# Ledger of designs, part 6: VH-VL binders against a9jty4

Target 1, 144 residues: a9jty4
Amino acid sequence: MAKKRDSPKLIKIKDAIKLINQEVSLIGIVLEQREPKQCRNNDWICTLRIIDDTYPSPGLTVNVYSRTLEQLPQIKNHDDMILFTRIKMQTFDSGKRVNAACSRWVSSFALFEGEDLILHADEDTSAVFVWDGTDAPPASILAK

## First folded at step 20 (VH-VL)

Design r5
Fold by ESMFold2, look of step 21:
Structure r5 (fold): chain C 144 residues (1-144), chain A 122 residues (1-122), chain B 108 residues (1-108)
Amino acid sequence: as target 1 above (144 residues)
Amino acid sequence: QLQLQESGPGLVKPSETLSLTCTVSGGSISSSSYYWGWIRQPPGKGLEWIGSIYHSGSTYYNPSLKSRVTISVDTSKNQFSLKLSSVTAADTAVYYCAREPYNRIWGYFDYWGQGTLVTVSS
Amino acid sequence: SYVLTQPPSVSVAPGQTARITCGGNNIGYKSVHWYQQPPGQAPVVVVYDDSNRPSGIPERFSGSNSGNTATLTISRVEAGDEAVYYCQVWDSSSNHYVFGGGTKLTVL
């Protein structure tokens, strides 16, 4: 139906941490979330630590920004999955650590509960298919 | 070693302008990582933030003082200053300058000057 | 605007643990910073962003923040810890820094 926008393909966290100052798209399991904080300008932030099979430790820290508290990822369960699109890889702590920023302007995320979810990824096309256990066809999630 | 030192008159008459300068040594005021702040403490009382400035000249002020406060910076002298107009006895306090690390979430004051007492009296 | 409430004083025996609270509506959504001010001296930051210690601050100083209460904890208190302790946040609704009223720690 609609033309797809040119965007970064999904990559693994092990490869993302090498792409400093670049926008990447990736999927991971949420291991930890810091309680949300209000930013100085009334925006909101939460900090997630995510993993995948290529980077199970220590995981990748992702700072997620939003305008309201309700727009932050609402992590319900251990092992919820999150897809990030066009997040910026960064260094901090004098270059000793790597994190990513999910900006409210150019980035996006999609959160999936891990219970009974069957997830398939096409690594060559950066597409992720999500099946919710119904007869409905699997939904696809594409990198932006 | 980074040091901050307040200077200026210790006695100011009511209705006049209180004027202080903070001299930064052992570091650059032009760092992109820091704001530079003024905080005061009336004798026997708590701390009150007055305002802060970035090396570009961008300022923000305590709303309760904003109409009377001007903070400025002179990067060539590695200094920033405070002017508080129309002072009364309520403005008698120890005035501190401080370095202010910040990011999108927080800011605090990690290095303080020793403070200078300014008394408002005729 | 935003109000931070601290007890005026806390007394603790040497070697014991002191807990100094800083109350505020939904303070857990704010980053809380703690300052020690010994008599006649400038304040010194001892904890920033809820729980981080600056270089040179002993590990016996720690902080936590959740819900409506932030807490500065000083374990194995010493006589040299006697000071007034202030908490501080940024109030994004009024765009200014807010300090608590201070808590005088007395080591008996």
Scores: ipSAE 0.550, ipTM 0.786, lowest interface PAE 1.4, mean pLDDT 86
Fold by OpenDDE, fold request of step 21:
Structure r5 (fold): chain C 144 residues (1-144), chain A 122 residues (1-122), chain B 108 residues (1-108)
Amino acid sequence: as target 1 above (144 residues)
Amino acid sequence: QLQLQESGPGLVKPSETLSLTCTVSGGSISSSSYYWGWIRQPPGKGLEWIGSIYHSGSTYYNPSLKSRVTISVDTSKNQFSLKLSSVTAADTAVYYCAREPYNRIWGYFDYWGQGTLVTVSS
Amino acid sequence: SYVLTQPPSVSVAPGQTARITCGGNNIGYKSVHWYQQPPGQAPVVVVYDDSNRPSGIPERFSGSNSGNTATLTISRVEAGDEAVYYCQVWDSSSNHYVFGGGTKLTVL
């Protein structure tokens, strides 16, 4: 019996940045994706900047970690939306700045492409989120 | 401002052990944010990383030098040291100590000492 | 072993733009750092993480990294920019810091 994963409680970025060292789930529009890099420990990292209506440019930096290059988010278009689940909010630059970490162990992401009504989860979670394109959080999570 | 300063003998005989100390001032070597590294440069040649150490004593070395290199840290003195055994003329170089930001997924050296020349000669 | 390849020398007239390349297999997937070493001095980082400038480094210094080539660009070159420049990466496969061979920038 596929354990029905509960829909994550999504928060706005403006609120997420106040929750340092906590895990949060949020959705954002991808403003920028940096070229993937291989980490010192052989993992891969993709750095994204995301925004929402509460947190405009330059946006929140999210570091996405993966074991393989292929498991990183593949942003195809500008203004793609990405759902992050259980990313850890953190500070850097001696506490002056906030970013987030999407860990391959704890976190997951789902990419919303174009005007589609479905958010596709990463390979690790195999979850599908139904989204109507509004500011409301996804209505349901479907397991593959 | 952070400063690093190398110290030790400028002359070492072949087959002996080169020993250098880096004194850090203006910052704590015990910071969790940094590794501390040694880099050398033979006269007229390029840079070669020797190894790095964390304040806990964890080290990683250049594979080509690993068998001869020992790096240690003394947090009480805010120093870290380099020992290179069985030296030859090929080990003649300016030796630099440097700070290595640890929080980076990929490392670089952001602060350097002025370097000290060590000559291996009989 | 991972190898970084730099041209041995680059010459530029004052006020012009110098470009120093650093070649490496899939170097775009690595973070590249650049050091300036004036004659008789210790190296100083001028660009880190491909394109970031440390505090105190003039905006004339910029970096890019893609594919198999990283590039340090020095615009409006001054006499004081004459130095040897090194690129550097971390090679995760060998757990090794790798430096390029260095490029001597001569200001004509």
Scores: ipSAE 0.613, ipTM 0.828, lowest interface PAE 0.6, mean pLDDT 91
Fold by OpenDDE, fold request of step 21:
Structure r5 (fold): chain C 144 residues (1-144), chain A 122 residues (1-122), chain B 108 residues (1-108)
Amino acid sequence: as target 1 above (144 residues)
Amino acid sequence: QLQLQESGPGLVKPSETLSLTCTVSGGSISSSSYYWGWIRQPPGKGLEWIGSIYHSGSTYYNPSLKSRVTISVDTSKNQFSLKLSSVTAADTAVYYCAREPYNRIWGYFDYWGQGTLVTVSS
Amino acid sequence: SYVLTQPPSVSVAPGQTARITCGGNNIGYKSVHWYQQPPGQAPVVVVYDDSNRPSGIPERFSGSNSGNTATLTISRVEAGDEAVYYCQVWDSSSNHYVFGGGTKLTVL
């Protein structure tokens, strides 16, 4: 019986920033992507700034770690959406600021392209649905 | 306020060992958030990193100096030290100790001592 | 070995903008830090991680890093900005902190 991996509950960024040192899952709109950097351990890091309706400014900075440059998020558009799963909320600047870490071991991300995607998170099922605004039923997005 | 202060002989003879100590005040050297480094600057020249140490004693050195450099830490005294063996005139420089914020990604030096001139001369 | 290249000197009039470049192969994939060293003084970090300013550093100081060039920009230059500026990176290939050769900023 495949243990139904309980889909992590998605939370809003405004709530995530209160959960320091905890793992959270959330969706955001990518506002900025910094140039990838190579880490001391030869890993790569991509820094994203993401927002949602609850935290439009200044946004949440998420550091995404990967083994290779190609495995980093490839943001094509400024309004792309990204789903983070099990990112760790952190503090920096002597505790004055909050960011998050998407580790290659624990965390995952999924990118969604397009302006017309309305993401509905079902509060009960934590399922994410993509809706293009048409009469078509929303499509379930499986976080890979 | 964090302060770093270099101390040691300002004159060393060729082939001898240069020894310096950095005394840290206003903060603990045992903090897990920082490495502690040595940087030197020959007169009228640029900066050269020598090496860094963690409070646990873990070190990393400039490859060009590795064979001659030993950095140590004394947590009880809130100090860390530099030894550079077999010195020559080329080792004449202002020596700085500095704090290095621990960053798994990259590093820089955020607090510096005032530096101490060490002259290698017979 | 990884090398950082800086112009030896830059001159600007007071109130103008100074730009100091730091060249390095794919330096954009590295974090660049900048230090100000006044004559006879120890270096002070003015920009870290490409574009961050430490507390106490004026907003006139800014940094950027892309491609093969990092740039320290000092707007509204003052006489007190006259110093040698160094860029610095960590080279993961050699496990080495690398400094640029330094740029002397003269305020004319």
Scores: ipSAE 0.613, ipTM 0.835, lowest interface PAE 0.6, mean pLDDT 91
Fold by OpenDDE, look of step 21:
Structure r5 (fold): chain C 144 residues (1-144), chain A 122 residues (1-122), chain B 108 residues (1-108)
Amino acid sequence: as target 1 above (144 residues)
Amino acid sequence: QLQLQESGPGLVKPSETLSLTCTVSGGSISSSSYYWGWIRQPPGKGLEWIGSIYHSGSTYYNPSLKSRVTISVDTSKNQFSLKLSSVTAADTAVYYCAREPYNRIWGYFDYWGQGTLVTVSS
Amino acid sequence: SYVLTQPPSVSVAPGQTARITCGGNNIGYKSVHWYQQPPGQAPVVVVYDDSNRPSGIPERFSGSNSGNTATLTISRVEAGDEAVYYCQVWDSSSNHYVFGGGTKLTVL
C-alpha cells in the first residue's frame, strides 16, 4: 500500500522565504518568465518570478529544472498561476537573496491559466482545489 | 581580497612541457563554490580556455588540448598547476589562472591573475 | 564546435552608447558573460549571466541575451572604456568554455 504521501500544506510566499533549505509547497502568480537555459549537465532550467498577496514585490524567484525543454513550464499569460510542490528554498548572492528550486526529482508544478481561478486549500486534506467561478465543484489540482 | 598569481618559466623549448603554478591568496582553494581554471591568450589573439579543476582533483579540459593538458591542485599550498606537454610555437601565449564560480547553470571567471607570458622557442 | 561571433571593432564617441553583439546559435538558451580587457591587462568580468553586474562595475554596463544574439551595452561611453570585450558561454554539448573573438571598442 503506497503510503499516501500527505499532500504538503501550502504556505504563503512570505512564510516560505523564511524556511531556507526546507521543502515547501506554494502557489503564485507568474510575474516573469525568463528564457530557458541549458545547464552544464544538459538539463534545462526555467526561471520564474512568482508573487502572491503576501509577497507582491519583488516576488519569489523559482528555478524549475527539467530534462527537456518541453517539460519546463509553458507560461502563456502573465497572469498564469503556478502551483509548486516540494520546492526547496535556497539562498543565493552570498545569502542575501532567497530563491527556490523545483527539481525534477523531488518537486512538481502545475500551471493554471487565467485570473479567474480561486484557489482553495483544504486545511484538513491539504488538497488544493481550483475553482473556475462556475457552479461546478472545484477541481483538485494535480501536480504534474 | 582574493588574488591569483601565475608563476613559472617564461621560455619553453619545443616538444618540452610547459609548467605553471597559480598561487591563490586571500581565499581558500578548497572552497566548494569554485573551480580553478587556466585560460591562455596568444599574442594579439583571443582567449582560449584550457581546463579547470576542483579542489577534490576533479578536472575538465578543453577537448582540443585534453591529450596534452594536466591540471593539478595542492590544497596544502593553496595552489593549482598546469602542465602542457609537447609544446609548439602555437602554445606561445599569455597564460592566466582564474577562479570559476561553480553552479549547474553558470560558468564564468570572476577573478583573474595578471597572466604570465610563456614563449615557446628553440 | 560551438562558435561565438563578435564584430572585430566598434567605434563610438564619448558620451554615446556602444553596443557589442555576440552571436551564437540559440545563444539565448545559454548564459552569456562579458569580459573587458584593457590593453596589456587581464580580463575583468563586467556582465555575467546575461545581465548581472559584478560589484564595482558601473551601471553604464548592461547586458541582454535572446534568440541568437547577446548584447553588451555601454552607455555614456568614456575614454577608459576603450578595451577589447569578449563574450563567453559554456557549451554543454562539448563541455567546453567558448569565448568570442573579441570586439575592440574604440572611443573616438
Scores: ipSAE 0.389, ipTM 0.792, lowest interface PAE 1.1, mean pLDDT 90
Fold by OpenDDE, look of step 22:
Structure r5 (fold): chain C 144 residues (1-144), chain A 122 residues (1-122), chain B 108 residues (1-108)
Amino acid sequence: as target 1 above (144 residues)
Amino acid sequence: QLQLQESGPGLVKPSETLSLTCTVSGGSISSSSYYWGWIRQPPGKGLEWIGSIYHSGSTYYNPSLKSRVTISVDTSKNQFSLKLSSVTAADTAVYYCAREPYNRIWGYFDYWGQGTLVTVSS
Amino acid sequence: SYVLTQPPSVSVAPGQTARITCGGNNIGYKSVHWYQQPPGQAPVVVVYDDSNRPSGIPERFSGSNSGNTATLTISRVEAGDEAVYYCQVWDSSSNHYVFGGGTKLTVL
């Protein structure tokens, strides 16, 4: 019996920042991407700042960790969207600030290019419905 | 305010062991947030990292000096120490102890001692 | 071994902008830190993590890092800014803290 992978429930950033030390899933628009950096342990880190309608400023900083540079998010457009699954909310700056960690072991991400609007996230299938601004039915994208 | 102060002999003979101690005040060396490092600077030259230590005793050293360097920590005294064996004239330098934030992926040294000159001479 | 290259000296008139470069292979993928060392004094961090300023460091100090070059920029230079400046990185390949050779900033 295939263990029904509990589809992560997406939450808004405004709620995520209240869940320190918890794993959350969320979607946001990429506002900023910093240059990837190599860590002391030879892993790579990419720092993103993401926003949504509930948290447009200053946005949530998410550190994405990977084994290789190629496995990091490749942001192509300034308004790309990114889905994070099971990222860990945490604090930095002696607890004064909140960020999140996307670990290579526990977390995952999916990048959506363009000015697509996320209309719905299916809690059961983890499908994200993207509206491209047309009258066509929204496309469903499975979270990776 | 955090303060670091180097202490030890200012003169060491060739082939002997250089020994320095850094005394930390205004903060605990047992903090989990920091490593504690040694950096040296030959007269008129640049900076060279020697090694760093965590309060647990975990160390990492400059590969070029690893065979001669021993760094230790005494949490009860809020001190950490440097030993450099088999010294030569090339080891003449101002030696600094410094604090190294550990919670950062990329380390740097945010607090420094004033430094102490150690001269290797016969 | 990883090497950081700095110009030996930079001269600037008061009120002008000084730029000190730190070259390294793919240094943009490393976090660069900058130290100011006045004559006869210990180094003080003026920029960390490429572009962050510690508390107490004037806004005149800024940093950038991309490609093969990191840059420390000091705007509206003052006589008190005369010092040797060092860039520094962690090299994960050799588990080594690496410093640049230092740049002497002279205020004319």
Scores: ipSAE 0.517, ipTM 0.808, lowest interface PAE 0.8, mean pLDDT 90

